# Ledger of designs, part 4: VH-VL binders against Small ribosomal subunit protein uS7c (rps7)

Target 1, 178 residues: Small ribosomal subunit protein uS7c (rps7), of Euglena longa (Euglenophycean alga) (Astasia longa) (p14760)
Amino acid sequence: MSTRKLQKRKILPNDSIYNSLLVSQTINKILSKGKKNIARYIFYKSMQNIEKIKNENPLDIFKKAVDNATPSIELRTQKRKKGQISKISIKTKLERRNKIALKFIINSAKKRSEKNIIQKLQGEILDAYNNTGAAVQKKEEIEKSKSPVNNNKKFISKNKKSKNKKQKKRLKRKKNIY

## First folded at step 10 (VH-VL; from f5 with heavy chain Y52R G54N N57Y Y101S)

Design w1
Fold by OpenDDE, fold request of step 15:
Structure w1 (fold): chain C 178 residues (1-178), chain A 124 residues (1-124), chain B 107 residues (1-107)
Amino acid sequence: as target 1 above (178 residues)
Amino acid sequence: QVQLVQSGAEVKKPGASVKVSCKASGYTFTGYYMNWVRQAPGQGLEWMGDIRPNSGYTNYDEKFQGRVTMTRDTSISTAYMELSRLRSDDTAVYYCARETSEDYWYDEYYFDYWGQGTTVTVSS
Amino acid sequence: DIQMTQSPSFLSASVGDRVTITCRASQGISSYLAWYQQKPEKAPKRLIYAASSLQSGVPSRFSGSGSGTEFTLTISSLQPEDFATYYCQQYDSYPYTFGQGTKLEIK
């Protein structure tokens, strides 16, 4: 009977440069395909560039950027019986919400038009610092969806009607070709 | 060793306020959330709120909103819970409980250490 | 608020028995569930975290399972020291909430 050794969850240490858990978390989120050194390089170079541009502590800038992108609530998708999807707003711990903010920043950065990922990340962090950019917009979208805690507003995603219309249009197009 | 030592038992009249202290030792006080949980006689556990000692950021159960104030003194590693406008149904043992921080990456926020509890009796 | 419903509220068992306590959440909480043991006039003690992770120093006869909305605490062979009240707690969202408790008594 293989005693599945409960893999002790590895504690994420603070980063070595800024002594920040937030930084470590960010690096881990940037991490793709296990290339941790590249993720570190991307983040730290972005921070260095920010420092040069702002002539301020880049960690403070980053923290403010994260704060600006941090939603007050978390939206969770719940699968209901009969294939209905509902979104509920949940008040979660700040650290958890910060991780959401990091996700917003990183994902938004990737969609930017700058030439390389360092510039993209730098740009998004600076925009977020200024309470602008796509990451902050995502936060604002969540905030707008904040129904008073009491109203389980069933966001019924109308997504099923769009698929059926596309399928019906495809079927109608196929019938007109024969 | 991590220890949470709470203040002694309190007897209060209805309408009064009570302030319970929780002195932490054996760890970095500012690194962990402190939670407060109460238990009425013969009843279950009830979460009241938490405080982030580093920033003083608090989360309260809405049931206690406007009556509870959680504070901390980082210089002496002490958390405080003040409950005002006391009622008879506030009679309970009040616990401070440390929340784990090591697993914040995994969003694991369970209580690992508890104070011994403070009995608060509200009697006319 | 997330409601946690424990079952049963009271349980009588004998030493050596297998005991199962269930906790149901009113909504999905993934694995953000802990189990506590409380003895009379003592603070609760954590047994299980993350729904199924055994706390260090807790006997292996304790186990947790479940995810989403249904969770179970199992004591494989009840020992005399296990007679206590047990609580589940969700820490998925604020406010944190406990089950009503399960008092395990000696038969």
Scores: ipSAE 0.813, ipTM 0.908, lowest interface PAE 0.5, mean pLDDT 90
Fold by OpenDDE, look of step 10:
Structure w1 (fold): chain C 178 residues (1-178), chain A 124 residues (1-124), chain B 107 residues (1-107)
Amino acid sequence: as target 1 above (178 residues)
Amino acid sequence: QVQLVQSGAEVKKPGASVKVSCKASGYTFTGYYMNWVRQAPGQGLEWMGDIRPNSGYTNYDEKFQGRVTMTRDTSISTAYMELSRLRSDDTAVYYCARETSEDYWYDEYYFDYWGQGTTVTVSS
Amino acid sequence: DIQMTQSPSFLSASVGDRVTITCRASQGISSYLAWYQQKPEKAPKRLIYAASSLQSGVPSRFSGSGSGTEFTLTISSLQPEDFATYYCQQYDSYPYTFGQGTKLEIK
């Protein structure tokens, strides 16, 4: 029975430049395929650019951006009996919600049209700072879906009707070929 | 060593208020949530709320909303829980409990250290 | 609110016995579950966190399992010091909630 060595949860240290845990967490979220140096470079260059543009402390700008993108609630998908999927609103800790915000910012940045990832990240952070952009929109969408904890609003995912329609269309097309 | 030391036992009349203190030592007070849990005689554990000492941000159970106030003094690493409009059913042992705070990385929030408890008796 | 239901509420066992306590959540809580042991006139002591992680210093005879809505605390071989009340707790979402407790008594 392989005694799975309880991997000592390594405490993430603050970053060396801004002395911020948030920055370290962000860099780790940017991290792809273990290339930590690249993730650092992307983040710090974005911050440098922001500093030049705003002539303010880039860390404060980033914190504000994260705050603006942080939802007040978390949406959870619950699988119910008979394959029904419902979304419920739950109240979670601020730190957990901040992680969601970081995810929104990073994912939204990647979808932007700027030429490189530094400019994309910079752009998304600045938009979020101004309470705009796709990350903030995602936050707002979540908050609008605030069904009272008690409202079992059965969001029947329309997606099963689309797959059944495509399958029925495929089956009808096969019947017309013979 | 992490220690949470609570204030002494209290006897109160119905309608009065009680303020329980929890002094923390052996760690950075502002880095961890402080929770309050009570236990009525012969009953189970009941979560009341928590406070983030750095910001003073609080979360309360709705059952106690409007009657409970959680505060902190960071200068002396002390958390406070005040319960107002006391009733007989508020008679309980009140505990402070530290919650692990892994800022932004881990979603694990569990109580690792507990105070010794404060007995609050509400009697006419 | 998430309701936590423990079973059984009372359990009588002998030293050396295998004991199992179950906790059911009214909704999925992933692995955000802790188990506590409480002795009379003492504060609760954490045994398990994250549904199956053993707290440092807790004997290996204690184990936790489960995810989602069903969780189990197991004591593989009951020791005299293990007679106490046990509580499960979810910390997935506010408000945090406890099970009603399981009192483990000597048979």
Scores: ipSAE 0.686, ipTM 0.846, lowest interface PAE 0.8, mean pLDDT 89
Fold by ESMFold2, fold request of step 15:
Structure w1 (fold): chain C 178 residues (1-178), chain A 124 residues (1-124), chain B 107 residues (1-107)
Amino acid sequence: as target 1 above (178 residues)
Amino acid sequence: QVQLVQSGAEVKKPGASVKVSCKASGYTFTGYYMNWVRQAPGQGLEWMGDIRPNSGYTNYDEKFQGRVTMTRDTSISTAYMELSRLRSDDTAVYYCARETSEDYWYDEYYFDYWGQGTTVTVSS
Amino acid sequence: DIQMTQSPSFLSASVGDRVTITCRASQGISSYLAWYQQKPEKAPKRLIYAASSLQSGVPSRFSGSGSGTEFTLTISSLQPEDFATYYCQQYDSYPYTFGQGTKLEIK
């Protein structure tokens, strides 16, 4: 009987076609600033093509693709007592999901071989919907690093540092990590 | 109606193993992490670990690493916790607890439904 | 590990009293904190999540507040059924950890 708290990140107005914040966020990430009309055309045309291919609601396909490209667990940098920086395992927070998954999908789409960016984007979305493709591969790499085997090794490393007070060594910050 | 029903009380000798079951009903079993929490007599709650039922992946507290195994059978919506090399200080009530997260739209990870508890007594 | 420390560990109070229980995290956990009530020989019951959000079916005399490292659970007018042990729990990061508990007894 519990009521689950639904948290949404409201950064932008919803898009005009699907009335979706996720779609607005996606359009903003496709191209650099100032090319928003082109980004909208690319995304909406990709959605139209997906609808024709699948004969299903393309927003539902896109939401599933995003979910498939979102890792369930990620590493978070935490400050410890006396300025130590460590990595801890956490479940992916709601505010992080759009950032991670959309970055994987859009960056992976741009690297595809198809004729144009519309076909690249639709191909990556369809692959992610089917739980395949480069975006999902990036998600799986993160899941693999946090599997029971990898998680155990990380726990051991974290605990050894917390148990050894005489040999503390400040961890260097790592660039471009989850 | 969400319900978690655990297996009955057990008495074990030191060095033995125990496997506690937790049968889930009233929700999509694979959509929620299942957690195991124990409570020794007169003591507080202690998180042991969780399992993601869809994948079977687990996260254990270091205290139990190497002695605990959490598994599930999705065909009967049942989670299991096995604790090996039992000691007298493993005497406790063991709870399964469902985490609130089901899908992409939730990130609340507290325990909204609990099993009734399984008493495990370890005595020589 | 994030250590959760409750204060007091033991509290004696009368029906009708206002009771406040505090919970301190050893590092910031934003608002990823829950409160549970446990009666003898029963499983814990969820009271509050997200530090201040009251679970459905929980009486309005219960309230929670705080963020970061300091949190409180308040019972505005203690009822006979409120005598129990109360636990806070962080769910910001693994391993999830509970406070040591606050046993609330009738004076």
Scores: ipSAE 0.012, ipTM 0.575, lowest interface PAE 8.5, mean pLDDT 80
Fold by ESMFold2, look of step 10:
Structure w1 (fold): chain C 178 residues (1-178), chain A 124 residues (1-124), chain B 107 residues (1-107)
Amino acid sequence: as target 1 above (178 residues)
Amino acid sequence: QVQLVQSGAEVKKPGASVKVSCKASGYTFTGYYMNWVRQAPGQGLEWMGDIRPNSGYTNYDEKFQGRVTMTRDTSISTAYMELSRLRSDDTAVYYCARETSEDYWYDEYYFDYWGQGTTVTVSS
Amino acid sequence: DIQMTQSPSFLSASVGDRVTITCRASQGISSYLAWYQQKPEKAPKRLIYAASSLQSGVPSRFSGSGSGTEFTLTISSLQPEDFATYYCQQYDSYPYTFGQGTKLEIK
């Protein structure tokens, strides 16, 4: 029968210092096209400063900052027989969520009052790492927003979180939240 | 420094179950898939499945579906693999391996850090 | 499932030799291939990703090439520490699969 393989949406080289696609994507979002050398300098200098302040791996700090600024709308677990489609779908959703978080961090950093862009970015990353700051606030606002099309109202009880959308276990590859 | 430390060697009888643990340190546990790979004596590597620690989402190779259960405890950064109804051909070294693809924006999914391995011997 | 076939399964060579190991996929996998080195009683260690990209800290005598269904790992000047078993792995689609391994022995 027909075999489905992972789909590649876009190839972007990893950054040269951390070998990280997330870093490459962050650099692309800092400034408009054509200013990539300046964006690289801004990001890498912010990371150097963060390392000096925290005495920790700055890539891990940045990843946690992005996670903290990511709205929690990820796919609920569902058993699947063909993992090819399931794994690429989950990674694609996580990638989309982290793109939102990158936008929050960068836009919030630009609005900060520090002396220069480097200090603004490092400050926002450190705040997000500590689960504070404007980027995390935006993430929290999105998570608390009421939607008129959302069939799942706010729940304090854990029982309602286990079922967000009409979904029955007919196939092991079906989405369970949409 | 990234480190994966697995539980100790086990000797089991056919029909029993085994649960191997893999404690992660030096990185954000919930940001990376954890994979399980085994290697029978004198044989090559065999992928068993993975888990996304943030969600608990799992994918198993069909060969192990129904016998394998992969779980995690995010509060202690530990992944688990349980294999039930053991047979003599399940004798192997079992590895946990971290998938490098935290940078999932169209990037690579290969195993960058491995646990030390857990020897499971199944004999009657 | 994508079957990965390595050739040869055993290779005997001397220090200083140039060696090549081939890996063939049963379906096209673009460049989604990694190479691992495994020494006895040790976990595998990654060498190459994306078919040709050398991992940081891996000696430059290691190189990879290929795309689609045919791939090679080359060691340009074999060193004593390079005697090990080498595995290719596809990560194009689930389930991830490995070649059967190539044991590189000293002559």
Scores: ipSAE 0.000, ipTM 0.449, lowest interface PAE 15.9, mean pLDDT 78

## First folded at step 11 (VH-VL)

Design x2 (from w1 with heavy chain Y57G E102G D103S Y104W W105Y E108S)
Fold by ESMFold2, look of step 11:
Structure x2 (fold): chain C 178 residues (1-178), chain A 124 residues (1-124), chain B 107 residues (1-107)
Amino acid sequence: as target 1 above (178 residues)
Amino acid sequence: QVQLVQSGAEVKKPGASVKVSCKASGYTFTGYYMNWVRQAPGQGLEWMGDIRPNSGGTNYDEKFQGRVTMTRDTSISTAYMELSRLRSDDTAVYYCARETSGSWYYDSYYFDYWGQGTTVTVSS
Amino acid sequence: DIQMTQSPSFLSASVGDRVTITCRASQGISSYLAWYQQKPEKAPKRLIYAASSLQSGVPSRFSGSGSGTEFTLTISSLQPEDFATYYCQQYDSYPYTFGQGTKLEIK
């Protein structure tokens, strides 16, 4: 159940400018703890610049950008054995999906070529708003990875084989997916 | 199986108080926010407030601040809503509703299970 | 407070029709919107959350769309059991607020 994790973590207050939980979550993901003033400045300045460029409400632009970068997937598998029904399903609820989208936007922004992180972030947000850019591409890749299982397993096996040779050389392990 | 079973119908005079109960079963009571929503005859839905059963913390709509008290008894998995200084326009069906996210780390989300409703009639 | 305005307040339709109901928020709420169905003398029933996500057990003829301030609930082929009152609800900010309702009646 998702209830245990929700019980453990503190409730984030809405941000002071847009009164939005989404904005607070975004600010928390930009930088590590202890640097929230810098993260707030980066995000709010990016939003201010977006408003000047588009002459539209920047919160609505950001919400659409997040929606465009948010993956959605439901998978169903069932097997029936001796009168029992086993169900394996994947559901993406809004909170988990939005966190993935924020990760895509922020990580993609960091890889951009603009002068500073403010310009990088505003550029990625504007691209995602227009349903383009690296964050949206990453979202589409995740959704496409749900194509036929055999093809997906073949690609994963190839990547694992290459990684094992690199791991023997490096003696390091990459992140695990939860 | 998640169930929310509310107390029975009540008839009250103006100025009285009413306390509606909502007994939860089929899930960990303290893990989910409990909301109270009312509906006057022929009218729409009106959110009154919520309670966090783990801590007992509450958040009330301004319209009811000072008249509503939401409590719970975790030993019997029961939430309560008490409305005081009743007026005839408090005549309504009162619902309890479970929120899908019951953590102080996250804002409240949508309501996934509802009680059957408790009719409160305030008549002079 | 965020005001939720539904259109229409009343809708008459026949079995098999395609029906749309709209909901407008006075401020942007991203996709923090739910749709509920309520039949006379019954509690509301969850249909859609996060603007477009179908609740488990809800027929696929129901769908939701929209973000920001404008949202739509669609029933692709109306069935006899779908005649009810429908409510949108924002859950972006306290206090949570509902639209005034759309009563869907048989023509």
Scores: ipSAE 0.000, ipTM 0.429, lowest interface PAE 14.1, mean pLDDT 77
Fold by OpenDDE, look of step 14:
Structure x2 (fold): chain C 178 residues (1-178), chain A 124 residues (1-124), chain B 107 residues (1-107)
Amino acid sequence: as target 1 above (178 residues)
Amino acid sequence: QVQLVQSGAEVKKPGASVKVSCKASGYTFTGYYMNWVRQAPGQGLEWMGDIRPNSGGTNYDEKFQGRVTMTRDTSISTAYMELSRLRSDDTAVYYCARETSGSWYYDSYYFDYWGQGTTVTVSS
Amino acid sequence: DIQMTQSPSFLSASVGDRVTITCRASQGISSYLAWYQQKPEKAPKRLIYAASSLQSGVPSRFSGSGSGTEFTLTISSLQPEDFATYYCQQYDSYPYTFGQGTKLEIK
């Protein structure tokens, strides 16, 4: 039984320029094929351009854009008995919802008509800042979805019970080997 | 196979206009930006502008703003570059070049295919 | 506008030589750089994109390096067919700009 060493979740440090975890998270979302320097360049260049255009702190603009694109709920697919698939709305932590917002912004940026990726990202951030654009639209679609708010209490309890049961089984197996 | 075939050589007088065509084949014409680059005799390459064939959106170098018009006919997969108010210094070989449309990352937006060039001579 | 400066403008070399051409950008362009080869009376041919990625079908003796403002094209062992003019191009931002070119001649 290969004891998969629980890879210690590396704490993501703040970015060096804006001292922001959000920025670090964004850069990691932009990251493709391990080219972190390029992802940094794309993000920081976009921010510089935004600063020039708005003549305001680009970090504040970006934060507002992310906030505007952050959904209040998360939709999850639940498999029901008899093969029926239903979508349920779950209240998740703000951190997770922010990650979803970043995903919306980045994915929407990729689909924009601007030629350059920097311009695409810049454009989507600015649109989101103005409470417009595809990222914000996606947020609105999620929030408008009449999915029954399943109280998070039942889903968390099953996953905790499953983890506890697996941990108890592992502890029992270790006790029987001594 | 991707091919870009340009129109033939042109001789024009100063003040006239020239329209060069670039017919594309072997790929989806509307899926790639078309760029125009010129080269004066014995000189380097100079980017003039580009067009997005799907929308018709254009970007021009400011040097040519007001004199250059880039258009396309999607029905025949052909891009056009018109340069007006010709000068002697407009004498050059004009190239169309397809721009890559790969990933949205840094490995995109270079010119992967070129036309054979069109010589435009402006002589009094 | 981003200015691209190539050096040298002219280079004489012999078959088998290692050749290096440099391109400097007036501002940071990350890896948004391409190298082209042009032979007389022919259209330019792509060699390198994304500063260091070799175009399919281009011989492995060609290589690109650099990021930000300084870039290098290297030919490890010059072949007879490599005598041509070489251009760098940035595609970081409009307007796209080329270096002035490097003419590689046979010694």
Scores: ipSAE 0.042, ipTM 0.617, lowest interface PAE 3.1, mean pLDDT 85

Design x4 (from w1 with heavy chain Y57G T100S S101Y E102S D103S Y104G)
Fold by ESMFold2, look of step 14:
Structure x4 (fold): chain C 178 residues (1-178), chain A 124 residues (1-124), chain B 107 residues (1-107)
Amino acid sequence: as target 1 above (178 residues)
Amino acid sequence: QVQLVQSGAEVKKPGASVKVSCKASGYTFTGYYMNWVRQAPGQGLEWMGDIRPNSGGTNYDEKFQGRVTMTRDTSISTAYMELSRLRSDDTAVYYCARESYSSGWYDEYYFDYWGQGTTVTVSS
Amino acid sequence: DIQMTQSPSFLSASVGDRVTITCRASQGISSYLAWYQQKPEKAPKRLIYAASSLQSGVPSRFSGSGSGTEFTLTISSLQPEDFATYYCQQYDSYPYTFGQGTKLEIK
């Protein structure tokens, strides 16, 4: 591995019905070692049922549900070797954020009392859409432990400030000596 | 509902100072950086600096270093920007803007709410 | 400091047109780029953050792309309310800097 070029990130294609990466990610998370055709059926049937209930675009409902279940978590950037802080790709951060919310929705749906998994999933999605339900409760529990300090922004500004102060001091010393 | 309300327009002479206030409501004031951006007549946007309301720490654009001071009063959720030794080219609309800090796993920094702007006119 | 250069500075277009505005950074900024819309006598409004992420409530006709040093804002079908000045802004490092603006007017 040590001599190979860094591999590119794997690309997950959008789903065929909604043309949505979020939908593809959701389908992948429903069954880890199960059959993809079954996971697709469960998800798409839940969406069809949601559309009948709400008479609205079910993808928009699902997107709001996922957003409501997404925790606000400060990501600490890891210190680089030799002291520089690297930025983490924003696209990668957004994908990780969705995966957390999807985990909450799917796991919470499995614990529901409805008759079958399709009814469980649609119920959890509708609850999350209304900013209620177990997935949103899990998100809120995580947010209660959130630090109020913007560590990544604060650390970056301190390093830039100290460099500028050092340069300003050097310039004054050169002027006064000569 | 998030709201940023700035102090009223000011007319100043060259060499004077101006202090613009920005009162925040509808959110936890200390949880978000406050930025100051100005716009001279017919010109684009120019970032001046920010303040961390929880600590009072600041970062200024080098152009304003030594002339700008950003402060806040957390008891009344108000940020301040003071610009000294005013020149005619400091005539501008001055905006405060809340910097959103990521609500997810990731660092996402962007200005999501802006004040209405404060016109500062510097004339002889 | 990272200089942000927009192209074009002025653009005349008709309702229904597809419009593209380009922003170039003097140094790599990864995807730490936002797009703003500003109408006369109003504060700027954020359209896009992280180069390509659409702000909630912004119409889907707006899209952003790019990374590194080259970025594009696209309006797929202009509407009457889209005639405004557009700014890009980098937030990769201090000081945060804006492009000079692109004024989009009715042809």
Scores: ipSAE 0.000, ipTM 0.413, lowest interface PAE 17.4, mean pLDDT 77
Fold by OpenDDE, look of step 14:
Structure x4 (fold): chain C 178 residues (1-178), chain A 124 residues (1-124), chain B 107 residues (1-107)
Amino acid sequence: as target 1 above (178 residues)
Amino acid sequence: QVQLVQSGAEVKKPGASVKVSCKASGYTFTGYYMNWVRQAPGQGLEWMGDIRPNSGGTNYDEKFQGRVTMTRDTSISTAYMELSRLRSDDTAVYYCARESYSSGWYDEYYFDYWGQGTTVTVSS
Amino acid sequence: DIQMTQSPSFLSASVGDRVTITCRASQGISSYLAWYQQKPEKAPKRLIYAASSLQSGVPSRFSGSGSGTEFTLTISSLQPEDFATYYCQQYDSYPYTFGQGTKLEIK
């Protein structure tokens, strides 16, 4: 039984220019085919353009844009016993919700009509900053969904119980070897 | 096969206008930007502007702003470039060039097909 | 505007030689660079796009490299049909701009 070494979750460092984890996360979302330098260029150039347009700190603008696109709830698909699929609303951590917001911004940017990817991203960020655009619309759609709010307690408990059970089984196996 | 066929050579006087046509075939005309590039005798290439055929949206170099008008007729897959208030320094070969679109996140644009060029001579 | 500076403006070489042309951008353009070949009284032909991607049908002796502000076109072994003028172009931002060109002549 090949003990798959638990790959240490690489902690994502802050970006070097804005010293922001959010920026690093965004760059990783932009990343395609391992071309990290291009992703950085796209993001930073978009930020520079935004700074020129608004004459304000582009990081503050970006943070506000992300906040405006951040949903208050997460929709998850739950499979019920009779093969019925239902959507449930879950209150998740702000960090996770921010990741969803970034996904909305990036995916919406891709669908914009501007010619250049930098302009697309810039446009979507500015629209989101103004509480407009497709990313914000997606957020609103999620929040308007009448899905029953399932209290996180049951889902967290199953994953914690499963992890604890696996850890207890591993500890028991180690105790029986010695 | 993709082809861009331009109109014939033009001789104009200073102050006049010239309209060059570029007929596209072998592809969906409305799906690609059309660019215009000129080259003066013995000189390099100079980008003038582009047009998106589906919307008619244009981008011009500031150098030509107010003198250049780019249009299209989608029914016959033809792009037009009109340059007004002609000067002697407008004497050049004018090219239309299709800008290719790569489907993907980084959307790379480059000129993949060129017209044969149209010589415009401005002489008093 | 982004200025593109090519070097050299003129180059003399022999068949079989390795030739390198450089293009410098006044600001960072990532990989949004193309190389064109132009023969007399002909329209330019694209050789390289995205700084290093070879156009379909272009011989493998042509290669492009670089990112940011410095770019190079290399011909590994010069052939008789390669004597022409070469141009770099940025398509990072409007207005699109070309280098001044490099004329490659037979020595």
Scores: ipSAE 0.197, ipTM 0.696, lowest interface PAE 2.0, mean pLDDT 87

